# VHH binders against tRNA dimethylallyltransferase (miaA), part 8

Target 1, 307 residues: tRNA dimethylallyltransferase (miaA), of Elusimicrobium minutum (b2kdr9)
Amino acid sequence: MTIIIAGPTAGGKTDLALNLAKLIGGEVVSVDSRQVYKYLTVGTAKPEGEYKNGVYNVDGVNYHLVDFLDLDKTYNTGSFTADASNTAYNINKKGKTAIFAGGTGMYMQSYFGGMDVLPKADQALRAQLADIADKEGKQSLHKMLSEADPESAALIPSGNLHRVMRALEIFKLTGKKASELRTNGFADISQNNFMVYIEWDKEELNKRIEIRTQGMFGGMLKETQDMLAKGYTRNSPGLRSLGYAEVIDFIEGKKTKPEALERIVILTRQYAKRQRTWFARYKNMYKADGSALNAEQILAEYAAWKK

## First folded at step 18 (VHH)

Design l4 (from i4 with D56E)
Fold by OpenDDE, last read:
Structure l4 (fold): chain B 307 residues (1-307), chain A 121 residues (1-121)
Amino acid sequence: as target 1 above (307 residues)
Amino acid sequence: QVQLVETGGGLVQPGGSLRLSCTASGFTFSKYWMHWVRQAPGKGLEWLSGINRGGESTFYADSVKGRFTISRDNAKNTLYLQMNSLQPDDTAVYFCAKVRQYSGWDLFDYWGQGTQVTVSS
């Protein structure tokens, strides 16, 4: 038995997954490209938990593929797919239900629907691209992307350096557009899997994102300072997660707090929009109202779906 | 169903103090971070303060730091906001807000009807 819970960032996926896991004796597999990093908790909205016997545990529920990767390490779709496969196998072996919960669409698609073989991360190339961004600005990289892959450029804001770099990396290494690779061979995973999408009103979500960002900034600041003190830098893959660059800019005096907050809000809203767009491609999802989530209802819907 | 009921608001003079309370029901209060937000007339929502599950970690907006103190009593399912040195700019409707997940940094999914705080001479 497998259940998929998807939705926008901070949309309640974790809570629903945990509640569902408690009801059915499941374990959660995180489908989030950023929550994998150690020490980064605030910016990634990682659920509070602790390692017990080598497994991250949240309120009595095993929560997999979170808080295990060093900030200077990279993680990609291939890595996730491999780890998720092993994790799911182990969960099933125990006779428990694997609940996949997250907002990283590409990860979800890769595991359940398969993806074209993407090139592995090239650290040298990434370093080169990072240097360009540092010397010429983020807009320079975005321009490069717009020339190479206009569709990706349209979807990826210039401020999302990680995604811009990845798309460029794919193009430079393979000669193929990331946008083409994403669309080719697309399988609607919701046809063969029970997939829940947590839906929010766009304006309501945007409003709530703003308040969330205000609240989390102090925590992000402290977290970032601690990581910098440990020797990590803005170039550490983990600190390329959404919002940390802006926090670092604030720390360095390059941005005021209001400027940083505003930017983080914009980036978060854009990310949520991209997520919505991505998951809209799946035509057989159960749409759950984010403001009224109920694990028991989800279970009932699953039962109906399975018939 | 989740319910949050804010109380303790009122009219105070500048420099005065108020203590707001938020009584929670319909969920396991001790498992969730709680926050205070406010909305002044003609302005958007403003985050003020947050507190973790156990109450040992607190966070404050710059606008209220040093003046407001957030606390909680999990046995009573109650969140508090001690407000000192109140100024006219603090005039607003105050809301307690529940975080969606077992983290202090998710969306707020619920808040109460709010309590009016008016600071005026």
Scores: ipSAE 0.262, ipTM 0.670, lowest interface PAE 2.1, mean pLDDT 89
Fold by ESMFold2, fold request of step 19:
Structure l4 (fold): chain B 307 residues (1-307), chain A 121 residues (1-121)
Amino acid sequence: as target 1 above (307 residues)
Amino acid sequence: QVQLVETGGGLVQPGGSLRLSCTASGFTFSKYWMHWVRQAPGKGLEWLSGINRGGESTFYADSVKGRFTISRDNAKNTLYLQMNSLQPDDTAVYFCAKVRQYSGWDLFDYWGQGTQVTVSS
């Protein structure tokens, strides 16, 4: 059971997701390429929370994929897809709804679009492949993969039985290589997933972005100074998060404070525009009014969608 | 319905002081970060100050730091801005603003009608 909440930065995604989670006993999975990083709290607008039993908790709700990655680590669609898969599985095992909330469209497309392309697991076929590995060795299974899908075989070690079996399973079920299926056209993830998009009038959202950026700057500056003092640099992947390069320019004297603020506002508005353009390609979203967010209404729409 | 009502504005001489109040209703005031913003004639909105739910953390724009003090009284559902050493460039309409519950910076979702402050000889 899955709900997707998408929307622009500064648009209320976090509030809606948490209120929904409370109504249905769900958990939130963050879809935000910046909030994954530790230390960067103010500039990424992380929800106020603390770790509880090893999971970030916001006002009684488990909030996943936030505040866990060191600034020196890269994070991409592959990383997100792996983490989201494990996280959603564990939430589902508890009988809870996973509420995916964020604005990073490529992450959503990678995870949810991949789910629509790949066939569901076939336990009988898995057992058959496992039996081959048990009787004839893992190398025999990898040889089968190299004949069926040489690109996958080149990337998957023969000792990684589960990945070898999965690639073979895909080939047996579809007649196509796993590597070929990842190049399929754009899948409209709103067709098979309940998806909410938070709409804002552009002018109203821009006003909120401007005020927000002004208020955040002091905290961003403190965070950035602390991280530079620890030895991180503008080349650290986490410090390439939106706004932090501009704060570094200010610290280094390359920009005045007004210049850095103006640039951050421009970049944030551009990001919000790219988000709108990206999500406009999904044709079956429920559009929520950002000025009047209502979690009970979203729940009712979800119930209707399931029928 | 959420309401934020600003009072305490008026005409004041340079160097003078004013205390703005913002009375909140329609939501549980103590669960929200609150902020002050202003808009000078012909200018865009300027963020001035913010305060967390309990009042123990306060934040200020450089333009007002040391002269303005934000505070709140959660028992009276009231936000305050004490403004000292007022100058002509402080002339503006002043608004209090509410942010959504789970972050001080996520969504500025409502602000009031505003109160006029005019600093002039």
Scores: ipSAE 0.605, ipTM 0.860, lowest interface PAE 1.8, mean pLDDT 88
Fold by OpenDDE, fold request of step 19:
Structure l4 (fold): chain B 307 residues (1-307), chain A 121 residues (1-121)
Amino acid sequence: as target 1 above (307 residues)
Amino acid sequence: QVQLVETGGGLVQPGGSLRLSCTASGFTFSKYWMHWVRQAPGKGLEWLSGINRGGESTFYADSVKGRFTISRDNAKNTLYLQMNSLQPDDTAVYFCAKVRQYSGWDLFDYWGQGTQVTVSS
């Protein structure tokens, strides 16, 4: 038995997953590209927990693929897929239900949909691309993408350097267009899996993101300061997570607190939008109201789905 | 059903003090971070303070730091906000807010009807 819980960042996935796990004797597999990092808790909205006997535990539930990766290490779709496979196997071997919970669409798709093995991130190549962006501007990279993969360029704003670089990276490493990889085989994983999507009203979510960001800033600041003190830098993969760059800018005096907050809000809203767009491609999801999540209701829906 | 009831608001002179209370029901209070937010007339929601599940960690906005103190009594399912050195710009409706997940930095999924705090000479 496998249950998938998807939704926007901070939308209640973790809470629902934990409640479900407690009801059915399950364990949670985190599908989040940022929660894998150690020490980064506030900015990633990682649930409070502790390692017990080598396993991260949240309120009595084993919570996998969180808080294990050093900030200077990279983690990608391939890494996740491999780890998730092993984790799911072990969970099932124990006779427990694996509950996949997270908002990283690509990870979810890779594991359940068998995405063509996207190449692992090449740090050297990324550094080269970043250098080009720094020297020639972001538009230069976007132009490169437009020449290599016009369809991806049309979909990816030039300002989204990360996505532009990734698309270029895929092309340079594999000779295949990222756009072709997207179109030639999107498998709707919701057809064969019980998939729950936590839905929020867009405007309501945006408002709540704003107030959340105000609250979390202090915690993020402390985390960031601690990590910097340990020798990590803004270039550490973990600190490239959403919001930490802005916090670092604040620490360095490059941004005021209001400026940093505003930027984090914008980035968070944009990310939530991207998540929504991604998961909207799955046509058979059970849509759960984010404002009224109920684990028992989800189980009832699962029972109905299984029939 | 989740319910949060804020009390303790009122009219106070500048420099005065108030203690707000929030009584929670319908969920396991001790498992969730709690926060205080406020909304002044014509302004958006402003985060003020947060407290972790056990009460040992507290966080404050710059606007209230040093003046406000958040605390909780899990046995009583109650959240508190001690407000000292109140100023006219503290005039607002004050809400206690529940975080959706166990961690302190999720979206607020519920808050009460609020309690009015008015600071005026």
Scores: ipSAE 0.417, ipTM 0.761, lowest interface PAE 1.4, mean pLDDT 90
Fold by OpenDDE, last read:
Structure l4 (fold): chain B 307 residues (1-307), chain A 121 residues (1-121)
Amino acid sequence: as target 1 above (307 residues)
Amino acid sequence: QVQLVETGGGLVQPGGSLRLSCTASGFTFSKYWMHWVRQAPGKGLEWLSGINRGGESTFYADSVKGRFTISRDNAKNTLYLQMNSLQPDDTAVYFCAKVRQYSGWDLFDYWGQGTQVTVSS
């Protein structure tokens, strides 16, 4: 038995997942590309817990694939898929229900829908590409992509450096175009899995994100300072998580606190929008009101779905 | 049903003090971080302070740091905000807010009706 809980960042997925796990004897598998990192708690909204006998535990519930990765390590869809497979297997072997909860769409799709095998990220190559973008401009990098893979260039705006670099990386590492490695069919994972999506009114969510950001800044500042003191840098993959660059800018005097806060709010809202857009592709999700989440109701809906 | 009820607001002179209370029901109070926020007339919501589940960790906005103190009594399901050295700019409706999940820094899913604080000579 598997249940999927998806939704925007800080939308209540963790709480719902935990409550559901307690009701049905489940364990939670986190589907979040940032909560995997150790030490970072505030900025990633990682649930508070502790490792007990090698398993992260949140209020009596085993919570998997969180707080295990060093900040200088990278994690990708392939890594997640492998870990999630093993985790789910173990959960099921114990006769418990695996509850997948998170907002990282690519991870969710990779595990439940399958993805083409893509090359691992090459940090050295990425650094080189970033340098090109810095020295010659974003348009120069996009032009490189257009020459290597016109189809990808047509789909990826020049301002999206991450996607541009990734597409180029794939081409440079494999000799194949990223556009050619795309599976022609998008598998709707909600057809064969019970999938819940937590919905928020856009304006309400945006308002709440602003307040959240104001509150979390102090905590983010402290944990960032601690990580920097330990020898991590702004280039550490973990500290590339949303909001930490702005905090570091504040620490370095490059941004005022109000400027940093405003930027974090914008980035968070944009991320939430991207999440909404991604998950809108799944046509058979149960949509739950974020302002009135109820685990018992979810269970009832699951029962109805199974019929 | 989750309920939060704020009390303790009122009219106070500049330099005065107030103690706000928030009584919680309908959920396990001790399992959640709690926060105080306020809204002044014509302004947006402003975060003021947060406290972890056990009460040993507290956080404050720069605007209230050194003047306000957040605390909680889990046995009484009550959140407090001691406000000292109040200024006219502190005039607002004050709300206690519950965090949505088992972390300190998430969206607030519930808040009360608020209590009015007016600082005026």
Scores: ipSAE 0.400, ipTM 0.760, lowest interface PAE 1.4, mean pLDDT 90

Design l4 (from i4 with D56E)
Fold by OpenDDE, fold request of step 19:
Structure l4 (fold): chain B 307 residues (1-307), chain A 121 residues (1-121)
Amino acid sequence: as target 1 above (307 residues)
Amino acid sequence: QVQLVETGGGLVQPGGSLRLSCTASGFTFSKYWMHWVRQAPGKGLEWLSGINRGGESTFYADSVKGRFTISRDNAKNTLYLQMNSLQPDDTAVYFCAKVRQYSGWDLFDYWGQGTQVTVSS
């Protein structure tokens, strides 16, 4: 038995997953590209937990693929797919249900849909690309992408350096366009898997994101300061997570707090939008109202779906 | 069903103090971060303070830091906001907000009806 819970960041996936896990004797597999990092909890909205017997535990539920990766390490779709496979295998061996919960669409797709194996992150290449961005500007890098993969360039804003770099990385390492890898053979994973999407009203979500950002900033600030004190930098993969760059800018005096907050809100909203767009591609998802999530209801829907 | 009921609001003079309470029901209170937010007339919602599940970690907005204190009694399913040194710009409807997931910085999924706080000379 496998249940997929998708939705926007901080949309209630974790809560729902945990509740489901408790009901059916499941374990949660996080499908979040940022929650994998150690120490980063506030900005990633990582659930509170602790490692117990080698497994991250949240309120008595094993929660996998969170809080294990050093900030200077990279994690990609391939890494996730491999880890998720092992994790799911182990969960199933225990006779438990694997509940995949997260908002990283590419990870979800890779695991369930069999995306072409994307190349592993190349640190050297990334460094080179970062240097280009630093020296020539983000637009220069985007231009490079546009020349290599116009479709990806059209979809990826120049300001999203991480995505631009990744797309370029894929192209440079494989000779294949990221856009081709994304479009060719898209399998609707919701056809063969029970997939729940936590849906929020757009405007309501946007408002709530703003308030959330206000609240989390202090925690992010402290968290970021601690990481910087440990020797991590803004270029550390973990600190490239959404919002941390802005916090660092604030720390460095490049942005005021209001500016940083505003930017984080914008980025978060944009990310939520992208998530929505991504998951909209799956046509057979059960759409759950984010404002009224109920694990028992989801379980009932699963039962109905399975028949 | 989740219910949050805010109380303790009222009229107070500048420099005065109020203690707000939020009584929670319909969910396991101790498993969730709780927050206070407010909305002043003509303004958007403003986050004020948050507290973790156990109460040992608290966070405050700059606007209220040093003046407001958030606390909770999990045995009573109650969230508190001690407000000292109140100023006219603290006039607002104050809401208790529940975090959606088992993290302190998730979206808020539930709000109370709010309690009016008016600071005026």
Scores: ipSAE 0.386, ipTM 0.744, lowest interface PAE 1.5, mean pLDDT 90
Fold by OpenDDE, fold request of step 19:
Structure l4 (fold): chain B 307 residues (1-307), chain A 121 residues (1-121)
Amino acid sequence: as target 1 above (307 residues)
Amino acid sequence: QVQLVETGGGLVQPGGSLRLSCTASGFTFSKYWMHWVRQAPGKGLEWLSGINRGGESTFYADSVKGRFTISRDNAKNTLYLQMNSLQPDDTAVYFCAKVRQYSGWDLFDYWGQGTQVTVSS
C-alpha cells in the first residue's frame, strides 16, 4: 500500500503524512529535494525529529530521506529514485504503508512514473555554471539554456537556477537536450496511485508565505551563519536551497533585510506556483483543502478510491 | 475543531505594558510551535514572535526584540506575549497563530479572532 501526498511548499504535507502514518502504521518517505540536507531545518521547513537507530524519527514516525546529506553533496532525481526504492522496499517488507510526502514534482514523477536514465551530476560543471550565474546573473545562464535547449528554457524560469543548471548540465554532458531526454509520454501517476494534493487559495497562500518568511528569517540567518562558519559557501548545493542565497546576500551586505525578505517571498510564491502547475498535470488526484486537512478523511477517500 | 482565543489587549500609554494570552483547543497544543502576529491599521500582517513546542526556544522580530517575550504553558494550552515598553506604533490587532506542522516553519493554518492593542497618550 502506497499513499502519495503532494502540495505546495509549506502547505501542510508533512503534518498530514505524519497523522496518516500514525493512523495506519505507516512510515513517511520525504519527496523533497531540499529537506535531504543536514542542518538546514528552518529554510527547508524540515520537521523536527531525531535519529533513532539510524532512522530519522518525527513524533514516533519514521521519516525517511531527510536530514542525511551533507551540504556540499548533490542530490538528484536518480539518487532519490534509488533511495526511495530501497526505502519503500524496506517499509513494505515490514508490512507498513509507505506514505510519500513532498512537493518535488520531478522526484515524484521519477519514482512513480519512471524517467530516462540521466547523467549523474558533475560537480565541477555545476561549479562552473554557478560561477557564471554569480558573475553574469541568472539570466545569462538562462540564455545559455535557451540556446542549447529552447524547449527547456521555455519551461524553466530563469529564477529556478537549479533546474536551469541541471538542464544545461545534461546538455553539456550528453550532448542531448534535456527536453529530448524527457520521456515523451507523461505518465499520470495518479491513475495507478492514490494521490492527494493539498490545495490552497492562491491569495491566501501568498499572504501566509509572506508571514512565514518573516518568521523564518531569523532562524535561516542563524542556520546560514552556522553553515558559513563551518566552511560551507553560497555555492554549496545545500545552501542553494530557496532563500539561503538571499540570506547570504544580507550577511554580505548586498541586500537589506527587507530586500532579502521580499525576494524570498517572491521566490517562494513562484516556487509554489510551479508546484501547482506541475501537479495539475495529474488528473486523478484527490484535492484536499489545505485549511482543513484531516487524515481520517484521507483514509476514507483512499477506501473509496480503492473500490 | 481548532480554536485560538486571544485576550489581554487594551488601551495603554506609551511605555506601558500588556500581557496577551492565547488559549488553544482542538489540537495537541504541546506538539506545535506557536506564534504571535499583528496587523496594524492599513498595514499587512507582521510576524512578531515564535516559540517551539517545549518553550525553550524563542524567536523575535527585530521590531519587538528586547521588549516582547513569548512564553507558553502547555499544561494550560496557553500562549503568552509579555509586551513591555509599548509604543504607539505597536498599535494593532494581535493574533495567535498555529503552524500547520509540528515544526515552527511551515505555513500558519489557524488564527484567533485577535485582540486589540492600542498605545496612545
Scores: ipSAE 0.300, ipTM 0.693, lowest interface PAE 2.1, mean pLDDT 89
Fold by ESMFold2, last read:
Structure l4 (fold): chain B 307 residues (1-307), chain A 121 residues (1-121)
Amino acid sequence: as target 1 above (307 residues)
Amino acid sequence: QVQLVETGGGLVQPGGSLRLSCTASGFTFSKYWMHWVRQAPGKGLEWLSGINRGGESTFYADSVKGRFTISRDNAKNTLYLQMNSLQPDDTAVYFCAKVRQYSGWDLFDYWGQGTQVTVSS
């Protein structure tokens, strides 16, 4: 018993998921690569909750896969798939519906599609790997690959920097070896799962993103200052969450506040666009009007879908 | 169904004060974070202030901090913005905004029609 609620950032997924969970007696599983991290509450728009009996609880609903991971830990499609499998099993064992809610399409595809998705190039990560190769030699990078993915290392010459970096990039972004990935076909997860996509007029969503970012900045600043004081850095996986590098630039005097805000707005709009593009590939989603979200309507659609 | 009605705008001299009200209906007001935003002529929307469900936590943009005070009266379903030391660049249409229930920053759900504030000699 599974319901999927997808949509763009700032689009109302949390509200719809929680209201639906209350109607059907379900629990929510967050599909968000950044809300997993502790400490980053405002900048990730984490739902208001607290731990009850070892589970994050939002207004009486168990809300899984939020607020549990230290900023020094990576989280990727492999991590999500393992955690989601265990979580969904436990929810369903209780006789309850698991409501997967989020905007991280790669995570949804990996878990529900049963296939791994090759990540797109990550320019920041590639720059880091290139810097290591420049300072420590190609052999050092190939040694890293040998330890992470020995089968790929056996097939890729140490002199082929592009292939070495790509295999390392895949491992760091997915938690899986390039040699292990299943990449045949793109399964349309909406064919066998009841999936809701929250649609927004692009102009209206962009307006909301701009206002939201302005309001969030103070809280993001406080969170970031606190984490830097604890010894985390811009290279800590959790502080690579959307917007936090720009806040660090402001703290370090590399950007003014208007400059940092402008970049965060741009990055957030780009993320929302990437989400729209990703989810457009699923052909059988129920499209919900973001300006008029209604959990009772979704429940009725789910009941009809099950017939 | 959901209604947010802003009142209290008008013409005021520089250095003056106004108190804006936003009357809410069609939802359980006390369960929602509320915000004030404004739009100056020819400009985009500017977030000004936010307040959590119970009113114990308030947040302000740098441009209004120390001059504006957000508050709410959950018994009257009303949000307030006390604006002091007004200057000509505070001239704008002021809107109250409701955010969806479970996060103060997820979805800015509904906006009022707005009330005009004009600060001019």
Scores: ipSAE 0.600, ipTM 0.857, lowest interface PAE 1.8, mean pLDDT 88
Fold by OpenDDE, last read:
Structure l4 (fold): chain B 307 residues (1-307), chain A 121 residues (1-121)
Amino acid sequence: as target 1 above (307 residues)
Amino acid sequence: QVQLVETGGGLVQPGGSLRLSCTASGFTFSKYWMHWVRQAPGKGLEWLSGINRGGESTFYADSVKGRFTISRDNAKNTLYLQMNSLQPDDTAVYFCAKVRQYSGWDLFDYWGQGTQVTVSS
């Protein structure tokens, strides 16, 4: 038995997953590319927990694939797929239900639907691309993408440097367009899996993101300062997570607090939008109201789905 | 059913003090971070303060730091906000808010009806 819970960032996936796990004797497998990192809690919205017997535990529930990766390490879809496979196997072996919860669409797709093997991140290449962006501007890099992969360029705003760089990286390393790799082998995983999507009203979510960001900034600041004190840098993969760059800019005096807050809000909203767009590709999801999540109801829907 | 009830608001002179209370029910209070937010007339929601599950960690907005103190009594399922040195710009409806996730930094899923605080000479 496998249940998938998807939704926007900070949309309540974790809480629902935990409640569900408690009801049915499950364990949670996190599908989040950022929550894998150690120490980073506030900015990644990682659930509070502790390691017990080598497993991260949240309120009595084993919560897998979180808080295990050093900030200077990289993690990708291939890594996740392998780890998730092992984790799910172990969970099932125990006679427990694996509940996959997260908002990283590519991870979800890779594990449940398969996808073309994407190249590993090349740090040297990324550095080169970053240098180009710094010297010639973001538009220059976007132009490069437009020449290499027009479809990706059309979908990725020039201001999203990370995505532009990744798409270029894929092309440069494999000779294949990122846009082609995304479309090749796409399977609607919701056809064969019970998949819940936590749905929020767009405007309501946006408002809540704003107030959330205001609240979390102090925590992010402290967290970031601590990590920097430990020797990590803005180039550490973990600190490339959403919002940390802005916090670092603030620490360095490059941005004011209001500027940093505003930027984080924008980035978060954009990310939520991208998530929504990604998951909209799955046509057979059960849509749950984010404002009224109920684990018992989800279980009932699962029962109905199995019939 | 989750319920949050804010009390303690009222009219106070500049420099005065108020203590707000928020009584929680319908969930395990001690498992969740709690926050205070406010909304002034014609303005959006403003985050003020947050407190972790055990109460040992607190966070404050710059606008209230040094003046407001958040605390909680898990045995009583109650959240508090001690407000000192109140100023006219503190006039607003104050809400306690529950965060959904077992962390301090998820979306707020519930808040109460609010309590009016008016600071005026």
Scores: ipSAE 0.433, ipTM 0.770, lowest interface PAE 1.4, mean pLDDT 90

